# Designs tried in a protein design chat: VHH binders against tRNA(Ile)-lysidine synthase (tilS). Part 44

Target 1, 344 residues: tRNA(Ile)-lysidine synthase (tilS), of Thermosynechococcus vestitus (q8dih2)
Amino acid sequence: MWGIHHARLHTTLKTQQWLPLGSRILIALSGGQDSVCLTRLLLDLQPHWQWSLVAVHCDHRWRADSTANANFVQQLAQKWHLPCEVVSAPDLPKTEAAARSWRYQVFESVAKALDCTHVVTAHTQSDRAESLLLHLLRGTSPDGLATLLPSRSLGAIQLVRPLLGMTRAQTAAFCQAYGLPIWQDETNHNLEYRRNRLRLELIPYLQQHFNPNVEEALAQTAELLASDRAYFEAEVERLAPTVLREHPPALDRLRLREFPLALQRRLIQCFLRQHLKRGLNFRVIEAVRALMTTGNGSQTASLPGGQHLRVCGRWIELVRPMPPPPAPVPPDPGERSPPPSPLY
Short names: E, the ipSAE of ESMFold2; O, the ipSAE of OpenDDE; V2, 0.75 times the mean of E and O plus 0.25 times the DockQ between their complexes.

## First folded at step 20 (VHH; framework vhh_h_nbbcii10_fgla)

Design CC2 (from AA7 with W114Y A116I; at its last look DockQ between E and O 0.74; V2 from the best seeds 0.00; counts 0 for: pae E 2.4 > 2, framework grips)
Fold by OpenDDE, look of step 20:
Structure CC2 (fold): chain B 344 residues (1-344), chain A 132 residues (1-132)
Amino acid sequence: as target 1 above (344 residues)
Amino acid sequence: QVQLVESGGGLVQPGGSLRLSCAASGYESFTFSSYALGWFRQAPGQGLEAVAAISSSGGSTYYADSVKGRFTISRDNSKNTLYLQMNSLRAEDTAVYYCAAKYGSLPYSGSPEYFIWEYDYWGQGTLVTVSS
């Protein structure tokens, strides 16, 4: 039965062309409310779009009921005649970041194996608002507030989030209206997780006392910031070859001075990301910026990995730590200096 | 982004009348008069149903058989507003009513199912309850 959410999603997909006609799509199916909603919507739209659909379930193996959840998903997929792959996690750090990283790796790997060109996740407008708020509260750059893009690259695959126009309340109502079974994750009520605190306490408080439409407002802000980010990323990509030297790695400080502050920082960041694995922060960027106007021989403090940047004329050069001098060859024990001849 | 906002829904007795409005807003580039418009409704446990449609100029209209003679669709392009006058309301008219917009001409008068696919923008809906 075709409803308003089908119509809205279809219109969105038609306009944005995120999921082309006839494409093979991998659906991230957790068994939760949002993923079930997404899956059903895509299946209902499938005859029109002629997609080839396949589901993947990521079992983190953190919960006692993870196996039961996987079975639930498999049964649901079978009922819906949807091919489904279940992937179990290796021993992972029990962090949200590690879990997320692993899931995206699985998505990319499984999509490649199954010749999928697209992966879809069930992130909602609510998720977008929550993510923005979390990032804001911890402190972030404007780019960090541009959370949960509707579409992004994941290696050679395109990741799409078709439900960003729906709230969690709407997905709930959808599942209820269509009698869709959902897996209830007990951990969703655990307030030890910051995201759950936002969902269960902070956002409701904001809705009640500040703005009943706070989720929508935050999500819209995220969208606007995403547009700005995209613009700057394109400019950085365009300008990077003009200011970044690869061999040897260096920045053109004279050219950098001609750019607005925002571009200077982003170009420096771009350069540093190519050479630094960790430890890139605001202070490091500003240290590099300071080198644009300092004299020859000026240098930054040691950066992670033992590297530093140094001014050499027009260039800010990346200086790599010299390999430790070869360990002094232990003196050949053999040349015992003959005992000094007794001076008679 | 084009936004459609419905209003005028509420509780009404059988045989009563209600007038719905849909206000369109968007960027300066949005030309309301270039869009065909329609009303849809979704009752609890039912699918989306086409109720009425009107061409960009207002010269052509479509009505579902279930509402013919009772409902009148109209538009005011100067106000960027779509209207639905509902008379002789029945219990079966209870639904969330949605406004939708399509760039260009009215969808080809085929199966109501085809109408739904051709619209470009949808409102949030307004609830109409007909009860005694």
Scores: ipSAE 0.638, ipTM 0.885, lowest interface PAE 0.8, mean pLDDT 90
Fold by ESMFold2, look of step 20:
Structure CC2 (fold): chain B 344 residues (1-344), chain A 132 residues (1-132)
Amino acid sequence: as target 1 above (344 residues)
Amino acid sequence: QVQLVESGGGLVQPGGSLRLSCAASGYESFTFSSYALGWFRQAPGQGLEAVAAISSSGGSTYYADSVKGRFTISRDNSKNTLYLQMNSLRAEDTAVYYCAAKYGSLPYSGSPEYFIWEYDYWGQGTLVTVSS
């Protein structure tokens, strides 16, 4: 039975073609309210879209209740006649970042095995607003604020987030109105975690005292920044062969002068990202950009790893007086968050 | 880009009346007069139901049997606004009411609810409660 959220999602999918007619779709099903809402919506739309649907549940074994969670998901999928794969982590994930990385590896592996072209996760408008705020508070580039894209590549498959038009309150109301069973996650209340404090204290304060539609406003800002990022990424890809020399690594500083400041910085960043493992920041980008107008032989200070950039005629060349050190295996910096909820 | 915003909902007693409005706005290429328009409603625990629809010119209308003679759909293309005059309200009319727009003609002289997937824009909804 179609309600307003079915109609809106259908219209969005018709316009955007994120999940084309007849697609083979892998649904990330955690058992939480958002993933149950997503799964029900896709099952209800399936007859008009001719999709092949299969669910995957990632059992992290992180929490004591992970087996009960997996059983809940399997029983729900069986009731809905939805094929469901459960994949258990081979080792306990040490951080949320490791758990997330493992989940996405599972998505790619299961999609390949089942010949799925798309994977869908249940990220909401509320998640997008929260992520924007967390990144803003940390201080990041505009590209880093373009969080939770509606559609992006994940290896050989397309990752789609169909629920970015719905808030968490709306997915909860949907599940309640349709009597859908959901798995409750006790860690959502723990205020020791930054995301939970943001969700439970900051966002409600902003809604009450500043803007009742603040989640939508923040998500819209993330979307606008995402379109800007996509434009610049395409331009850099088109221009890089005319500015970057690969062997030996160098930048054509005469060519670089012809571009606006934003493109100069992005082309330099593109070059440095290919050759620096650490130490890339705004200060380094500006130091290299300054070499566009300096005399032959000018150079930057030494960078981590003993590298530096030097002007040689029209070129700014990467100088490596020693072999690059072996890449360290850094600790996974991951987000400090509650034990992984199945956020797919 | 295109926004449909409903207003005029509220609490009324059985037998009372309400007038709903749906204001359309969008960027310059949106032409309100090129769209057929409709009112849909969703009661708690129910699906969307077509209530009334009107052609782009206003020359053709549709009404669900449950509202015929009580509700009147109209449009003002100069104000980019759709209206629903609701008279003789009953408890069964309690729902969130949504306006919707579809490019071109109405799908058929039959019920628009059989073609709900052809609508291009949906409003945010306005609550109508009919109770003593």
Scores: ipSAE 0.489, ipTM 0.838, lowest interface PAE 2.4, mean pLDDT 86
ESMFold2 (binder alone), look of step 20: mean pLDDT 82; pTM 0.849

Design CC3 (from AA7 with F115Y A116I; at its last look DockQ between E and O 0.75; V2 from the best seeds 0.00; counts 0 for: pae E 2.8 > 2, framework grips)
Fold by ESMFold2, look of step 20:
Structure CC3 (fold): chain B 344 residues (1-344), chain A 132 residues (1-132)
Amino acid sequence: as target 1 above (344 residues)
Amino acid sequence: QVQLVESGGGLVQPGGSLRLSCAASGYESFTFSSYALGWFRQAPGQGLEAVAAISSSGGSTYYADSVKGRFTISRDNSKNTLYLQMNSLRAEDTAVYYCAAKYGSLPYSGSPEWYIWEYDYWGQGTLVTVSS
């Protein structure tokens, strides 16, 4: 029978149309409480939405019990008459970033093979709050704080996160109330992982001493930042052809001066992303922005990679080093670190 | 979007009474009097159960058999508020109570619970506990 979370999800899906009537949907099913909750909710709603549902389980093969986890998921899917694909990882670096990237490649590949138009993951309101805090503490732009969008493109399919309106406590209570089996992962209590420390120590402290609704407040902030990011991305796309020159690479500083500060920074960021291999941060964007009002021939200091920018009349031109760069040495893991999030 | 906020829950002894309220507010052109309203409840380990419903004008009401004669649903469209007067409370009335709103009239015939999926807005819930 339907409970309150079925009713709420149903009304959200009617309003937002994230998973239209008759969609072919790939469900990411890890066996954990959030993914089991999501799967049960979608199965219970399926008769009213006429969805075609299939699950995928991504086995990273990092733990001794990974085969037991995959077997648990397959048995659950079989009991629920839910087709389920299991995909095992090749050798991956043992990092969260590599695992996440691989999972999303699997989603796109499996969805294409099975003609799914949507993939759903069980990210919760709690996950969104945690991600915002992690990115904030790392020091990132407002765009980097707009984490875990409710719906976005992933290649030719849509990635949807239907549980962003539920906390982890609510998904746990749902599974308990409906007697759903879940796979318990003992690493969830390992405080060496920063996300686990946030979840087990910081968030409870904030709830007790600052705001009992802090997860909701943080998730709402992420949503507000996401809508701002979408607005600015659209504006930059519209304006870039009138400000950026590709051959040779340059910025029209007279045009830039016509725009508010936020757009100046974002247009400069857009240009630098196209032409800088690394080292994009707030300092670099502001150094380039300062050239808008300086005399002809003014330039930035050398940037990583030996490039700099120089004023030439109305243009701020990218100047490349005269000798070509040496052939690349295989990347060091430290040098291959994820690029910093873009400013704004 | 419309926001529904329940209040009036709490602990009460068997045979006692409580009055629940549901205040509606929103940022849109929400007209409270255009909505049919209902009270639903969810007891531990159970699904949602329709308790009572009232038409947009207040002219028609419906009650679950388990609450007929004990509960009274009403609305005050000038205050944008829905009420549930609960008398002669029993232990089996213990649940979280939710108000819900549906644009237009109540669906045709039968228990309002047959059309739970047609409701457009749901409140946060208020806990009612009936015990000695």
Scores: ipSAE 0.443, ipTM 0.820, lowest interface PAE 2.8, mean pLDDT 85
Fold by OpenDDE, look of step 20:
Structure CC3 (fold): chain B 344 residues (1-344), chain A 132 residues (1-132)
Amino acid sequence: as target 1 above (344 residues)
Amino acid sequence: QVQLVESGGGLVQPGGSLRLSCAASGYESFTFSSYALGWFRQAPGQGLEAVAAISSSGGSTYYADSVKGRFTISRDNSKNTLYLQMNSLRAEDTAVYYCAAKYGSLPYSGSPEWYIWEYDYWGQGTLVTVSS
């Protein structure tokens, strides 16, 4: 039965063209409220859009009920005539970051294997607000506040988040209204997780005492920041070839001086990301910026990996640590110094 | 982005009247008079139902059979507002009422669904409860 959420999603998809007609789409299905809502909406829209739909469930194997959850998802998928793949995690660090990274790897891998061009996740407006707030609280750049883009590339695949226009309350109401089975994750109530604290304590507090529409407000802010980010990324992409030298790696400090501060920082960051695996921070960027106006031969402190940047005329050059000199070849024990000739 | 905001919903007794409003807002480039508009409703446990539609100029109107003679759709392009006058309300009229906008002409009305998928924008809805 076609409802308001179907209509809204259809309109959004029609306008944005995130999921083209006839596309093969991989659905991340956890069994939770949001993923079930997304799956049902897509299935209901499928006749109109002529999608080929397949689901993937990622079992992290962290919870005692993970197998039961996987079975639940498989049964649901079967009931809905939706092909479903279940992928179990190897031994992973028990961190949210590791789990996330693994899931996205699985999405990309499974999508490729099944010839899917798109992957969809059930991130909601609520999730977007929460993510923005988490990033804000830990301290981040403006780009870091541009959380949960509606669409992004995942390798050769497009990742789409169709529910970013829906709140968690709306997905709940949808599932209830349509009598959809939902897997209850007991860990969602564990306050040891920062995200759960935001959901269960902080956001409600903000809604009650500051702004009842705080989720929408934060999500909207995230959207605006995303547009700004996109603009700067495009500019960096356009300008990078004019400022960055690849062989040998260097920055044109004279050209950099001509750019606004925001672009200087972003171009420097772009350069450093190409050469530094870790340790890029505000301090390092500012150290490099300082080299734009310093004398020849000036250099940064040692960067991660033993590298540093040095001013060489017009260029800020990346200096790599010289391989250790070859170990001195032990002197051939054989050259016994001839015994001192007896002075006669 | 175009926003549609419904108002005027509430509790009313059977036989009573209610007037809904839908205010449209958007960027400066948004031309309200270029959009056909419609009212839809969704009752608990039911699907989205077309109620009434009006052309961009206001010259043409359509009504669901269930509301003909009782409801009147109108618009004020100078105020960027759509209206639904509901008279002789019945219990079966209880629903969340949604405003929707479509750029250009009214969708083809030959189908009972009024091609709801052709609309470009949807409001958040306003609840109408008809009860003794």
Scores: ipSAE 0.637, ipTM 0.885, lowest interface PAE 0.8, mean pLDDT 90
ESMFold2 (binder alone), look of step 20: mean pLDDT 82; pTM 0.854

Design CC4 (from AA7 with F115Y A116V; at its last look DockQ between E and O 0.74; V2 from the best seeds 0.00; counts 0 for: pae E 2.8 > 2, framework grips)
Fold by OpenDDE, look of step 20:
Structure CC4 (fold): chain B 344 residues (1-344), chain A 132 residues (1-132)
Amino acid sequence: as target 1 above (344 residues)
Amino acid sequence: QVQLVESGGGLVQPGGSLRLSCAASGYESFTFSSYALGWFRQAPGQGLEAVAAISSSGGSTYYADSVKGRFTISRDNSKNTLYLQMNSLRAEDTAVYYCAAKYGSLPYSGSPEWYVWEYDYWGQGTLVTVSS
């Protein structure tokens, strides 16, 4: 039975063309409220869109009930005639970042293996608001506030978040209205996780005392920032070849001076990301910017990896540490200095 | 992005009347008069049902059989507003009522399933409760 959420999602998909007709789509199915909602919506829309749908469940093996959760998902998938893959995590660091990274790797790998062109996740408007707030609180660039894009590349696969227009309350209501089984994750109430604190304490407080529509407001802000980010990324892509030299790696400091500050920083960041694996921060970017107006031979402090940047004419060059000089060949023990000739 | 905001819902007794409004807003390029508009409703535990539709000019209207003679759809293009006058309300009219917009002509009415699929924008809905 089609409801308002079906209609809205269909309209969104029609307009945005995130999930083309006849596409093979991998659904990230956790068994939780949002993923179950997404799965049901896609299945209901499937006859119209002619998608090939397959689900993947990522078992992190962190929880005692992880196996039970996986079984729940498999049973649900079976009930819905949805092929489902379960992937168990290796020994991973017990960090949210590690778990996230692993999940996305699994999504990409499984999608490739199953010839899926798209992966869908059940991130909601609420998640978008939470992510923005978390990033804001920890301090971030404007780009860092452009959280949870509706669509992005994941290698050769397209990652799509179809529920970004729905709140968690709406997904809850949907599941209830349609009598959908939901796996209850006990960890969702653990306040040790910052995200849970936001969900259970901070956001409700903001809703009550500041703005009842704070989730929507934050999500809209994230969307606007995403559009700005996209614009700057396109500009950086366009301009990078005119400013960045690859062989040897260098920046054209004369050209950089012609750009607005925002583009200077982004182009420098782009350059540094190509050469630095870690340690890129605001201070480093500003150090490089300072080289645009300094004299020949000026250089930055040592960067991670032992590299530094140096001014050479119009260029800011990346200087790599010289390989350690070959260990001095131990002096051939054989040249015994001839015994001092007895002075006669 | 076009936004549709419904208002006018509430509690009414059987036989009573209610008037719903849907205000459309968008960017400067948004032309309200270029959109066909419709009212839909969803009752608890039921699917989305088409109630009424009106052409971009207002010259053509369609009604579900269940509301024919009782409901009147109208629009004011100068105010970017859609209306639904509901008279002789019944308990079975209890639902969340949604406004929807479609660019261009009205959807093909040949299918009883007023092609929910053809609409481009949806409102948040307004609750109408008919109870004694």
Scores: ipSAE 0.629, ipTM 0.882, lowest interface PAE 0.8, mean pLDDT 90
Fold by ESMFold2, look of step 20:
Structure CC4 (fold): chain B 344 residues (1-344), chain A 132 residues (1-132)
Amino acid sequence: as target 1 above (344 residues)
Amino acid sequence: QVQLVESGGGLVQPGGSLRLSCAASGYESFTFSSYALGWFRQAPGQGLEAVAAISSSGGSTYYADSVKGRFTISRDNSKNTLYLQMNSLRAEDTAVYYCAAKYGSLPYSGSPEWYVWEYDYWGQGTLVTVSS
């Protein structure tokens, strides 16, 4: 039976075509309220869309109850006649980054094995607002604030987030109204974790004292930034062949001068990402940009790995292939993060 | 894109009346008179039920059997507003009421489902409670 959230999701999918008719879809099913809501919605829409649906449950094995969680998910899927794969984690570092990386590798692997073209996760409007705030507090670029895209590539498959139009309160109400069983995760209330403090303390404060619709406002900001990022990515892709030279690696500084500052920076960034493995930051981009107007023979300081860029006529050339690099500089392990909640 | 905002819901006794309004807005190119409109409702634990629909010009209307003679749908294209006059309310009318818009013509239909999948825009809903 269709309710208002079925109708709204159906309309969005007609317009955006994120999950085309007849698609083979892998559903990330954690057992939490958002993933159960997503799964029920897609099952109810399935007859009109003719999708092939299969679920995957990623068992991180970080909690003593992880086997009970997986059993709950399998029983729910069986009740719903939904094929379900359960994948258990190897020994992972206990960080959000490691858990997220593993989950996405599982999505790619299982989708390939089952010939799925799409993976769906149950990220909500509330998640998008929270992610924008977390990234803003870290001090990231505008591209880094374009969090939780509704659809993006993940290797050979498309990752789709159909619930970005629903809040956490709405998915809870949906599950309650339809009597759907959900798996409770007590770590969602642990204020040691930054995301939980944001969710339980900061966002309610903002709702009460600043904007009752703050989750929607923040999610809209993330979406606007995403569309800006997509525009610039497309422009860089179109312009790169006219500015970047592959052999030997160089930038056409005369051509580069013709573009606005934002495109100059993004074209330089594109070039540097193709040729540097680490150490790319804003200061390096600006050092290279300064060479657009300097005399022949001008160069940057030495970059990580012993490389630098030097003006050779109209070109800014990457100079000196690296000798074997100095002993590897391991990536920083990152700050502590909570175990992933049943919601992805 | 197009925004629909319902108002006028509340608590009312059986036999009472309410008038719901749905204000429509959009960008400068938005033309309210290009849309057929409808009212739907959802009671707790139930699916959406089509209540009433009206053509873009207002010349054709349709009502679910459960509300015929008690409810009246109307629109004012000069104010970009859809209305539902609800008289002789009953406990079973308790639901969240949603306005919805569909570009183009309203088909001639005897079906209370009114093709929920055909509507493109939905309001946030307004709660109507009919209780002693």
Scores: ipSAE 0.434, ipTM 0.812, lowest interface PAE 2.8, mean pLDDT 86
ESMFold2 (binder alone), look of step 20: mean pLDDT 82; pTM 0.851

Design CC5 (from AA7 with L37M W114Y A116V; at its last look DockQ between E and O 0.74; V2 from the best seeds 0.00; counts 0 for: pae E 3.0 > 2, framework grips)
Fold by ESMFold2, look of step 20:
Structure CC5 (fold): chain B 344 residues (1-344), chain A 132 residues (1-132)
Amino acid sequence: as target 1 above (344 residues)
Amino acid sequence: QVQLVESGGGLVQPGGSLRLSCAASGYESFTFSSYAMGWFRQAPGQGLEAVAAISSSGGSTYYADSVKGRFTISRDNSKNTLYLQMNSLRAEDTAVYYCAAKYGSLPYSGSPEYFVWEYDYWGQGTLVTVSS
């Protein structure tokens, strides 16, 4: 029973090769409509792609019904002859950031144990639009607006988001049309969470009064920014050996002058990420870039850990008179996170 | 990348006629005449059904038995447009109709294309409802 969403997903996977023939794939299965839709699509495509499929369910144990949710997922997987691993959370802070970090660690761990090369999550076009808006409202770089990449590395495995071409409305309709059982998550309606307010209030308002296709429009903007990010990441990787010196850490400021402003900033950022654990921001990048044209001995102000950068001939050198103490890890930005979901 | 946009769907009475259009476009180097084209449909609760297909030049056409003699596929390569003329419509023709494109020739000489996985580009669909 292949329908149009099977055909479209198949075409995308054929051209992009995100989930190559014969791959061993770990499916993040929360029981919600998007994850159930994803799982059904992959099971229906499996004979043509010869995938080995296994599901993982992350039980956060924060909610009274988390055991019932895990039982629902196990029964669904059993009926579909889909192997399913359930992993329960340790005692975690009740933040979405902590839950999301734990889920991705579970994905890496389970994938390693089961020799999976890919993990798939059920993020949709709607999720991508929402994430772009959240990041835009927070204020971020163009790279930060390239949200929810279709494929990216997660340690030794690839994380793939096959449903970025489908809206939440389409996954709901798919589940209804194919009679698929889904787990209803009560927290999806809690307006105290910023993402839920975007989903339930802002996006419907934009659809009604500005652009009925706003989810697609925003997701396409995120995709265009993702391709720009990929271009710059590839250029930085190619150019870094010619500009960055590892021992002792330094930047070749004469070589840097040969590049356009965008590459200067990205090469400096690359260098600083390798050597600076905290305090990297636009002002620091620009302070270092200013040293490209200053006299010998010029330096930045102190950076976290007592480090600074100093001009020494053609080089901008990192000065570390002693090993810095570890910087404090900042908490998640001050937003109130919804209870954990299997996405992100 | 090829973009396909269907139009011409709507409500029609049994025995009536309807003409579907599919406008094709692409980036630089897109050549519509290099693509074989097809029409597919999906009725509620059913999978995709191949309805008709046409070669890149328009010289060869294929039809599902259920529509042969009633439907005519055609293309205008100068306008980058695919057509489906649907005559003598029946209630069982009610479905969302999709156009699809494949680079090169139609697969499997002499047979209607049945396998949806052979086509690489798909339109958004246009609804046809045949009801008294």
Scores: ipSAE 0.400, ipTM 0.801, lowest interface PAE 3.0, mean pLDDT 86
Fold by OpenDDE, look of step 20:
Structure CC5 (fold): chain B 344 residues (1-344), chain A 132 residues (1-132)
Amino acid sequence: as target 1 above (344 residues)
Amino acid sequence: QVQLVESGGGLVQPGGSLRLSCAASGYESFTFSSYAMGWFRQAPGQGLEAVAAISSSGGSTYYADSVKGRFTISRDNSKNTLYLQMNSLRAEDTAVYYCAAKYGSLPYSGSPEYFVWEYDYWGQGTLVTVSS
């Protein structure tokens, strides 16, 4: 039975072409409300789009009921004649970041193994709003507020988020209306997780006292910021070869001065990301910017990894720590100078 | 880019009348008069049903058999607004009514399912309840 959400999703997909006709698509299926909603919608649209669909379930093994959840997902997939892979996590740090990283690795790996060109996740408009708010509260760049893009590259695969136009309330209503089974994750009520606090306390408070449409408003802001980000990324890509030298690594400080401040920072960031694994922050970027107008021989403080940047004419050069001098070869114990002959 | 906002829904008694409106808005490049428009409805536990459609110029209209003679679709291109006059309302007309837009000509009059696929934009819907 086709409903308004089918129609909306179809229209979105038709317009955006995120999931081309005949594509093999990997669905991230957690068993939760949003993923079940997404899966059902895609299955219903499948005859029209002629997709090959396969599901993957990531078992983090953190919860006592993780096995039961995996079984639930497998049963659901079987009921829906949807091939499903279950991948269990190795021993991972119990952090959201680690879990996320692992999941995306699994998505990429499984997609490759199954010849999928696309992976879909069930992120909603609500998730987008939450992510923006979380990033805002912790402090971030404008780019950091451009959360949960509708589509992005994951290696050679495209990651797509088809439900970004739906709220969590809408996915709930969908599941209820169609009688879809949902796995209830007890951890969703744990207020120790910041995301849950946002969902259960802060967002409702904002809805009640500030803006009943705060989720939509935040999600729209995220979308606008994503557009701006994309523009700047394209400009950086275009301009980087004109300002960045690879051998030896350096920045053209004369060229950098010609660019707007926003581009200067982004180009410097681009350069530093190529050479620094960690520790890139606002202060470091500003330190490098300061070198654009300083005298020859000026340099930054030591950066992570023992590197620093130094002005050499028109160039800001990356200086790598010299390998420690070879340990002095212990003096050959053999040349004990004979004891001075006693001068009689 | 195009927003459709329905209004005019509410509670009405059987035999009563209601007029729905759909206001279309978009960027400066949006031309309402270039879009065929339609009304759809979805009752609880049922699928999306095509109710009525109107060409971009207003010269051609389509009605579902269930609403023929009772409902009238119209548009005012100067106001970027679509209308649905509903007369002689029945309990079975209870549904969320959605406005939809299609760039160009009216969709091919085929199956209701096919009709749904041709539209490019959808509104949020307005609830119509027909009850004694």
Scores: ipSAE 0.657, ipTM 0.890, lowest interface PAE 0.8, mean pLDDT 90
ESMFold2 (binder alone), look of step 20: mean pLDDT 83; pTM 0.861

